VHH binders against Sushi domain-containing protein 2 (SUSD2). Designs and how they scored, part 6

Target 1, 195 residues: Sushi domain-containing protein 2 (SUSD2), of Homo sapiens (Human) (q9ugt4r445to639)
Amino acid sequence: RLASAFGDPHFVTFDGTNFTFNGRGEYVLLEAALTDLRVQARAQPGTMSNGTETRGTGLTAVAVQEGNSDVVEVRLANRTGGLEVLLNQEVLSFTEQSWMDLKGMFLSVAAGDRVSIMLASGAGLEVSVQGPFLSVSVLLPEKFLTHTHGLLGTLNNDPTDDFTLHSGRVLPPGTSPQELFLFGANWTVHNASSL

## First folded at step 24 (VHH)

Design l2 (from j2 with V50I)
Fold by ESMFold2, last read:
Structure l2 (fold): chain B 195 residues (1-195), chain A 123 residues (1-123)
Amino acid sequence: as target 1 above (195 residues)
Amino acid sequence: EVQLVESGGGLVQPGGSLRLSCAASGFTFSSYAMSWVRQAPGKGLEWIGIIYAGGSTDYNPSLKSLVTISRDNSKNTLYLQMNSLRAEDTATYYCARHPRWGLSYSPDAFDIWGQGTTVTVSS
């Protein structure tokens, strides 16, 4: 099953719920205890090609780790406007290769602006550039059913509980914009859990 | 021609240390995970450990205290450091390349092998 985050940033959960959360900071997109999968993203104002800052926020980085795998971060590149990849907090060069077999994951780069990550569990991420921000897609195999939490929702074929807080409290589908902001802020990454 | 060439083997005293090298050519070394494997006389293949393209390693638990695998992608070279060597470490040591997206640590799955370098641990 597919979930995505893009634009300002718009989120489409694994069960199909759409919402916008215009936060600033680092957030949990996905946690799945089944494989100890963690996906986090950074939302902030973007820098347009003329050097000015966007009015709203969007995703500028995403990081992933599964179990004791290597940690990969994909972020907007400062120089070219494409993507750069960090492996265990060190910038990678792709001038010699377009793919790498890493611990627990396979990493592939296409055209300098699309990064694919396949995890040993079968989970996959695609990251690309969209305007001043990233577009992120997460694909989960069926075994993750009932095992996900975070801004991309609870994958259980029931979109009515996609706005589940860290406490387990569920916000109803007709939630106001300010209550949606509470949902987004509830999934803030703090320094100790940052990838 | 895709090639792996081991070197650095020889005679070493018990308790000694030795570093083996594996020179890679003919392929993009920096993309691939690599393993070391050994074969003692009259025995089967024994997997020693893997180093991933990014430098992370995993080891055979029975050998973990004795070995360290490293790589230098700028020199297309893989290394095996062995310490506190014992007579039972006498073997031919091979470097091997994992296939792209190869999840198996079984030597049966490795696609390119070197010729091996022989290490003899003897008084």
Scores: ipSAE 0.655, ipTM 0.870, lowest interface PAE 0.9, mean pLDDT 85
Fold by OpenDDE, last read:
Structure l2 (fold): chain B 195 residues (1-195), chain A 123 residues (1-123)
Amino acid sequence: as target 1 above (195 residues)
Amino acid sequence: EVQLVESGGGLVQPGGSLRLSCAASGFTFSSYAMSWVRQAPGKGLEWIGIIYAGGSTDYNPSLKSLVTISRDNSKNTLYLQMNSLRAEDTATYYCARHPRWGLSYSPDAFDIWGQGTTVTVSS
């Protein structure tokens, strides 16, 4: 099942719910206790090619870890228009290699603007540069049904519970933009849990 | 030509230490996960540990306290540091390459092997 985040940013949950959340900070895209999968994203104003800053926010970094796997962060490179990849907080160089077998994951980089991550669980991520922001796609096997939460929703074929807060409270479909902002804010990553 | 060449084996006293090296050539070493495997006389293959491309490691629990695996990607070299060696550690030691996204520890999972270097622990 596919979920994605892109643009300002726009979200499409695993169950097909569309919404926009323009917060600034670090947020939980996905958590799954089944494999201790965690996907976090940083939202910031973007920098256009002409050096001007965007009015809205977008995703500028994505971090992923599953269980005791390595931690990979993909972020926009400063003013280069490409991607920078960090492994366990250290910057990787892909000048002589395009892929790496890491602990619990396979990492590949294409053309300097697209990163693919395969996880041991079968989960996968695609991160690519789209204008001043990142586009993120997450693919999950069916075994993750009922086991996900975060901005990308609960994977259970029920879009009506996609806006589930940390507390377990579910906001109804058709929730106002103001309430959706609070929903997004509710999934802020606390400093202690930041990847 | 893809090749792995082990070195550093020899005779060592019980309680001694030894560092083995594995020189890799013919492929992008820095991309691959690498393992050490050993075979004692008359016994089967035993997996020692793995080091991933990024430097993370996993070890056979029975050997974890005795071994450390490291790598120098700038030298295309894999290392196995062994301490407090015992007679039971007498074996031929092999370095082996994991194929892309093939991280099984089964001997059949490795796509390239060295010829091995022999370690003999004896008083």
Scores: ipSAE 0.877, ipTM 0.934, lowest interface PAE 0.4, mean pLDDT 94
Fold by ESMFold2, fold request of step 25:
Structure l2 (fold): chain B 195 residues (1-195), chain A 123 residues (1-123)
Amino acid sequence: as target 1 above (195 residues)
Amino acid sequence: EVQLVESGGGLVQPGGSLRLSCAASGFTFSSYAMSWVRQAPGKGLEWIGIIYAGGSTDYNPSLKSLVTISRDNSKNTLYLQMNSLRAEDTATYYCARHPRWGLSYSPDAFDIWGQGTTVTVSS
């Protein structure tokens, strides 16, 4: 199954629910205890081509770790307009290689503007540039069914529980914009959990 | 053309230390995970440990306290540091390359091997 986050930031959950959450800060996109998979993203205002900030927010960085794997972060590059990749908090330079076998993951880079990550579980992540923001896609194999949480929702073929809070409480279908902000804020990354 | 060449083996006294090197050529070393493997006389292959392209390592639990694997991607070189050597560490030591996205630590899965370098631990 595929979920996406792009634009200001527009989310399509694993079960197909669409929403927009215009928050600012770091958020949990996905947690899956089955493999200890964690995907986090930063949302902030973007920089337009004329140098001014956007009115809304979008994703500017995403980080992933599974179990005790290496930690990869992909973020918008400040000067070049492409992507920058960090491995265990250190910037990678892709001088002679376009792929690396890392601990617990396979990293591939296309022309510095598309980054693909495959995890030992079979989960996949693709990151590209979309305007002033990132576009992020996450693909999960079937074994993750009923094991996911976060802004990308619960993968269980039932979109009505995609807005599940940390407590396990489910926001109902037809949730108001105010309640969607509660859902987004509920999944804020705190310092102890930050990748 | 693709080649791994080990060096640094020799005679060492019990309790001593030795650093082995593995020079890589003919491929993009910085992309690949690499392993060290050893074979004592008359015995099978024993996996020592792996170093991933980014520098993270995992070791055979029985050898973890004795060895450290490192790499220098700018020199296309893999290293094995061995300390507190014992007679049972006498072996031929090999470096080996994992295939792309090779998940197995079994030596049968490794695609490129060096010729080996011998280490003899003797009084």
Scores: ipSAE 0.672, ipTM 0.878, lowest interface PAE 0.8, mean pLDDT 84
Fold by OpenDDE, last read:
Structure l2 (fold): chain B 195 residues (1-195), chain A 123 residues (1-123)
Amino acid sequence: as target 1 above (195 residues)
Amino acid sequence: EVQLVESGGGLVQPGGSLRLSCAASGFTFSSYAMSWVRQAPGKGLEWIGIIYAGGSTDYNPSLKSLVTISRDNSKNTLYLQMNSLRAEDTATYYCARHPRWGLSYSPDAFDIWGQGTTVTVSS
């Protein structure tokens, strides 16, 4: 099942719910206790090619870890318009290589603007540059049904519970933009848990 | 040609230390996970440990206290540091490459092997 986040930023949950959340900070896109999968994203104002800062925010970085796997962060490069990849907080160079077998994951980089990550669980991420922001897609195998939470929702084929707070409280479909903002804010990554 | 060449083996006294090297050529070393494997005389292959492309490691629990695996991607070299060597550590030591996204810890799951370097621990 596929979920995505892109733009300023627009979210499509695993169950197909669409919403926009324009927060600034680091947020939990996905957590799954099944494999201790964690996907976090950073939302910031973007910088256009002409140097102008966008009014809204978008995703500028994504970090992923599963269990005791390596930690991979993909972020927008400051001035090149491409991607920068960090492995366990160290910048990687892909001058001589386009893929790496890492602990618990397979990393591949294409043309400097697209990164694919395959996890041991079968989960996958694709991160690409789209305008001034990142586009992030998360693909989960069926075994993750009922085992996910975060901004990308609960994967259970029920879109009505996609706005589930950290507490487990479910906001109804058609929740107001103000309440949706609070929903997004509820999934802020605390400093201690930042990847 | 893809090649792995081990070196550093020899005779060492019990309690001694030894560092083995494995020189890789013919492929993008920095992309691959690498393992050390050994074979004692008259025994089967024993997996020692793995180092992933990023430098993370996993070890055979029975050998974890005795070995450290590292790599220098700039030199295309894999290392095996062994400390407090015992007579039972006498073996031929091999470095081996894991296939792309083929991270099995079975000794028969490797696609490239070196010729091995022999370590003899004896008084």
Scores: ipSAE 0.880, ipTM 0.934, lowest interface PAE 0.4, mean pLDDT 94
Fold by ESMFold2, fold request of step 25:
Structure l2 (fold): chain B 195 residues (1-195), chain A 123 residues (1-123)
Amino acid sequence: as target 1 above (195 residues)
Amino acid sequence: EVQLVESGGGLVQPGGSLRLSCAASGFTFSSYAMSWVRQAPGKGLEWIGIIYAGGSTDYNPSLKSLVTISRDNSKNTLYLQMNSLRAEDTATYYCARHPRWGLSYSPDAFDIWGQGTTVTVSS
């Protein structure tokens, strides 16, 4: 199953729920205890071509780890445009290769503007540039059914519980913008859990 | 031609240390995970450990305290540091390349092998 986050930022959950959350900070997109998969993203104002900030926020970085795998972060590049990849918090150069076999993951890059990551579980991420922000897609194999949490929702073929908080409480269908902000804020990343 | 060439073997005293090298050519070394494997005389292959393209390592638990694997992608070279060597560490040591997205640590899954370098530990 596919979920995505793009734009300012707009989310499409694994079960197809759509919402927008214009927060600023670091957020849990996905946690799955089954494989200890964690995907986190940074939302902040973007930088326009004229050097000014955008009015709203969007994703500017995404990080992933599964179990004791290497930690990969993909973020908007400062100097060249496109994407920059960090491996275990160190900038990774791709001048001689377009793919790498990392611990617990396979990493490939295309032309500096698209990064693909396959994890040992079969989960996959694709990150690309969309204007001043990232576009992130996450693909999960069937075994993750009933095992996901975070801003990309619970994968259980029932979109009515996609807005599940840390406590297990489910926000009802027809959730107001104020309640969506609480859902987003509920999934903020704390220092101890930051990738 | 894709090639792996080990070097640095030889005679070493018990308790001593050796660093083996594996020179890679003909492929993009920095993309691949690499392993060291050894074969003692008359014995089967024993996997020593892996180093991933980014530098992370995993080791055979039986050997973890005795060895360190490293790589220098700018020199296309893989290294094996061995310490506190014993007579039972006498073996031919091979470097091997994992296939792209090769999940197995079993030596029969590795796609390119060197010819080996012999280490003899004796007084």
Scores: ipSAE 0.668, ipTM 0.878, lowest interface PAE 0.9, mean pLDDT 83

Design l2 (from j2 with V50I)
Fold by OpenDDE, look of step 24:
Structure l2 (fold): chain B 195 residues (1-195), chain A 123 residues (1-123)
Amino acid sequence: as target 1 above (195 residues)
Amino acid sequence: EVQLVESGGGLVQPGGSLRLSCAASGFTFSSYAMSWVRQAPGKGLEWIGIIYAGGSTDYNPSLKSLVTISRDNSKNTLYLQMNSLRAEDTATYYCARHPRWGLSYSPDAFDIWGQGTTVTVSS
């Protein structure tokens, strides 16, 4: 099942719910206790090609870890228009290689603007540059059914519970943009939990 | 040509230490996970540990306290540091390459092997 986040930023949950959340900060895209999978993203204003800062926010970094795997962060390079990849907080160079077998994951970089991550669980991520922001796609195998939460929703083929707060409270599908902002803010990553 | 060449084996006294090296050539060493495997006389293959491309490691629980695996990607070299060696550590030691996304530790999980270097622990 596929979920995605892109733009300023627009979210499509695993169950197909669409919403926009333009908070600034670090947020939980996905957590799954099944494999201790964690996907986090940083949202901040972007920089246009002309050097002007955008009014809205977008994703500028994505971090992923599963269990005791390595931690990979993909972020926008400072005004270069490309991607930078960090492994356990260290910047990687892909001058000699375009892929790496890491602990618990496979990392691949293509054309300097797309990163693919395959996890041991079968989960996958694709991070790419789209304008001044990142686009993120997360693909989960069926075994993750009922085992996910975060901004990308609960994977259970029920879109009515996609706006589930950290507390477990479910917001209705017709939630207003203002309430959706509060929903997004509810999934803020605390400093101690930041990847 | 893809090749792995082990070195550093020899005779060592019980309680001694030894560092083995594995020189890699013919492929992008820095991309691959690498393992050390050993075979004692008359016994089957035993997996020692793995080091991933990023430097993270995983070890056989029975050997974890006695071995350290490291790598120098700038030299295309894999290392195995062994401490407090015992007679039962006498074996031929092999380095082996995991194929892409090769996270298994079975002998079938490796696509390239070295010729091995022999370690003998004896008083």
Scores: ipSAE 0.829, ipTM 0.908, lowest interface PAE 0.5, mean pLDDT 93
Fold by OpenDDE, fold request of step 25:
Structure l2 (fold): chain B 195 residues (1-195), chain A 123 residues (1-123)
Amino acid sequence: as target 1 above (195 residues)
Amino acid sequence: EVQLVESGGGLVQPGGSLRLSCAASGFTFSSYAMSWVRQAPGKGLEWIGIIYAGGSTDYNPSLKSLVTISRDNSKNTLYLQMNSLRAEDTATYYCARHPRWGLSYSPDAFDIWGQGTTVTVSS
């Protein structure tokens, strides 16, 4: 099942719910206790090619870890329009290689603007540069049904519970923009949990 | 030509230390996970440990306290540091390459092997 986040930023949950959340900070896109999968994203104002800052926010970094796997972060590179990839907080160089077999994951980089991550669980991520922001796609196998939460929702073929707070409280479909903002804000990454 | 060449084996006294090297050539070493495997005389293959492309490691629990695997990607070299060697550590030691996204520790999971280097622990 596919979920995605793109633009400034628009979200499509695993169950197909669309919403926009323009928070600034680090947020939980996905957590799954099944494999201790964690996907986090950083949302910031973008920088245009002319050096001006965008009015809205977008994703500028994505980090992923599953269990005791390596930690991979993909972020926009210093306003160059490309990507930087960090492995366990260290910047990787892909001048001589386009892929790496890491602990618990496979990492591949294409043309400096697209990163693919395959996890041991079968989960996958694709991160690409789209304008001043990142686009993120997360693909989960069926075994993750009922086992996900975060901004990308609960994967259970029920879009009515996609706005589930960290507490487990569910906001109804068609909730107000104000409440949607609270939903997004509720999934702020705590400092101790930041990848 | 893809090749792995082990070196550093020899005779060592009990309690001694030894560092084995594995020189890789013919492929992008820095992309691959690598393992050390050993075979004692008359015994089967025993997996020692793995080092992933990024430097993370996993070890056979029975050997974890005695071995350290490292790599120098700039030199295309894999290392196995062994300490407090015992007679039972006498074996031929092999370095082996994991295929792309093939992280099984089974001997059948490796796509490239070195010729091996022999370590003899004896007084």
Scores: ipSAE 0.876, ipTM 0.933, lowest interface PAE 0.4, mean pLDDT 94
Fold by ESMFold2, look of step 24:
Structure l2 (fold): chain B 195 residues (1-195), chain A 123 residues (1-123)
Amino acid sequence: as target 1 above (195 residues)
Amino acid sequence: EVQLVESGGGLVQPGGSLRLSCAASGFTFSSYAMSWVRQAPGKGLEWIGIIYAGGSTDYNPSLKSLVTISRDNSKNTLYLQMNSLRAEDTATYYCARHPRWGLSYSPDAFDIWGQGTTVTVSS
């Protein structure tokens, strides 16, 4: 199954629920205890040509680790445009290679503007540039069914519980914009859990 | 042509140290995970450890205190540092390349091998 986050930022969960959460900070997109998979994203305002910040936010970085794998972060490149990849918090230089076998993951870079990550579990991420922000897609194999949490929802073929909080409380269908903000804020990354 | 060439072997006294090198050519070294493997006379292959493209390592637990694997991608070179050598460390040492997305640490899974370099530990 596929979930995605793109634009300002708009989310499509694994079970097909759509929502927009215009938060600012670092957020849990996905956690799956089955393989100790963690995907986090950073949302920030954009900068307009006149130097002022946009009113909306979008994704500017995504980080992933599974178990004791290497930690990969993909972020917007400030100086060059396109994407920059960090491996264990150090910038990777892509001068001659289009792929790397990392601990617990396979990293592939296409056309300088798309980064694909395959994890030992079979989970995959694709990150690309969309305007001033990132677009991210997450693909999960069937074995993750009933094992996921975070802003990309619970993968269980039931979209009515996609807005499940840490506590286990489920926000009902027809959730208001105010309650969607609580859902997003509920999945904020704190320093001890940051990748 | 894809090649791996080991060097740095030789005679060393017990308690000594030795650094082996593995020169890679004919492929994009910086993309691949690499392993060291050894074979003592009359014995089977023993996996020593792996270094991934980004520098992370995993080791055979029984050898972890003895060895350190490193790589220099700018020189297309893989290294094995061995310390506190004993007579039982006498072996031919090989570097080997993992296939693309090859997850196995079993030597049967490695696709390119060097010819080996011999280390003899004796007085």
Scores: ipSAE 0.636, ipTM 0.866, lowest interface PAE 1.0, mean pLDDT 83
Fold by OpenDDE, fold request of step 25:
Structure l2 (fold): chain B 195 residues (1-195), chain A 123 residues (1-123)
Amino acid sequence: as target 1 above (195 residues)
Amino acid sequence: EVQLVESGGGLVQPGGSLRLSCAASGFTFSSYAMSWVRQAPGKGLEWIGIIYAGGSTDYNPSLKSLVTISRDNSKNTLYLQMNSLRAEDTATYYCARHPRWGLSYSPDAFDIWGQGTTVTVSS
């Protein structure tokens, strides 16, 4: 099942729910206790090609870890329009290689603007540059049914519970933009848990 | 041609230390996960440990306290540091490459091997 986040940012949950959340900070896109999978994203104002800062926010970094795997972060390069990849908080160079067999994950980089990550569980991520922000897609196998939470929702083929708070409280479909903002804010990453 | 060449083996006394090297050529070494394995006389293959492309490692629990695996990607070289060697550590030591997505610790998951280097621990 596929979920995605792109733009300013627009979210499509695993169960197909659409919403926009323009928070600034670090947020939980996905957590799954099944494999201790964690996907976090940073949302910030973007910088356009003319040097002007965008009014809204977008994703500027994504970090992923599963269990005791390596930690990979993909972020926008400083005003270059490309991507930087960090392994366990160290910047990687892809001048001589386009892929790496890492602990618990496979990493590949294409053309400097697209990164693919495959995890041991079968989960996958794709991160690409689109305008001043990142586009993120997360693909999960069926075994993750009922085992996910975060901004990308609960994977259970029920879109009515996609706005589930960290507490487990479910906001109804048709929740107002103001309440959706609070929903997004509810999934802020605490400093101690930041990847 | 893809090749792995081990070196550094020899005769050591019990309690001694030894560092083995594995020189890689013919492929992008920095992309691959690599393992060390050994075979004692009359015994089967034993997995020692793995080092992933990024430098993370995993070890056989029975050997973890005695070995350290490292790599120098700039030299296309894999290393095995062994300390406090015992008679039972006498074996031929091999470096082996995991294919892409080589997350298995099984020796049968390797796609290339070196010729091996022999370590003899004896007083």
Scores: ipSAE 0.870, ipTM 0.927, lowest interface PAE 0.4, mean pLDDT 94
Fold by ESMFold2, fold request of step 25:
Structure l2 (fold): chain B 195 residues (1-195), chain A 123 residues (1-123)
Amino acid sequence: as target 1 above (195 residues)
Amino acid sequence: EVQLVESGGGLVQPGGSLRLSCAASGFTFSSYAMSWVRQAPGKGLEWIGIIYAGGSTDYNPSLKSLVTISRDNSKNTLYLQMNSLRAEDTATYYCARHPRWGLSYSPDAFDIWGQGTTVTVSS
């Protein structure tokens, strides 16, 4: 099953719920205890082609780890406008290769603007540049059914519980934009859990 | 052509240290995970450890305290540092390449092997 986050920033959960969350900071997109999979993203104002900041926010970085795998971050590059990949918090250079066998994951870079990551569980992450922001897609195999939490929702074929807080409390369908912002803020990454 | 060439073997006294090298050519070394394997005389193959393209390592638990694997992607070279050597560490040491996304530690899964370099630990 597919979930995505893109644009200003729009989220489409694994069960198809669509919402926006125009926050600033680092957020949990996905946690799945089944494989200890964690996907986090940074939302902030974007930089337009003329160097000025956008008024709204979108995703500018995403990081992933599963179990004790290497940690990969993909972010917008400061000076060139393409993508930059960090491996365990160090910039990774793709001089002569377009793919790497990393601990617990397979990393592939296409045309400098699209990064694909496949994890040992079969989960996949695809990151590309879209305007001043990232477009992020997450694909989960069926074994993750009922095992996900975060801004991309609970994968259980029931969209009514996609807005589940850390506490387990579920916000009802039709939740106001202000309440959705509180849902997003509820999934803020703490320093100790940051990838 | 694709090849791996080990070097640095020889005679070492018990308690000594030795660093083996593995020079890679003919393929994009920086993409691949690599392993060290050894074979004592008359014995089967023993997997020592893996180093992934990014530098992370995993080791055979029985050897973890004795060895360190490293790589230098700019020189296409894989290293095995061995310390506090004992007579039982006498073996031929091989470097081997894992196939793309091939994470099995079984020797049957490795697709390219070096010729080996022999280490003898003896007084």
Scores: ipSAE 0.662, ipTM 0.875, lowest interface PAE 0.9, mean pLDDT 83

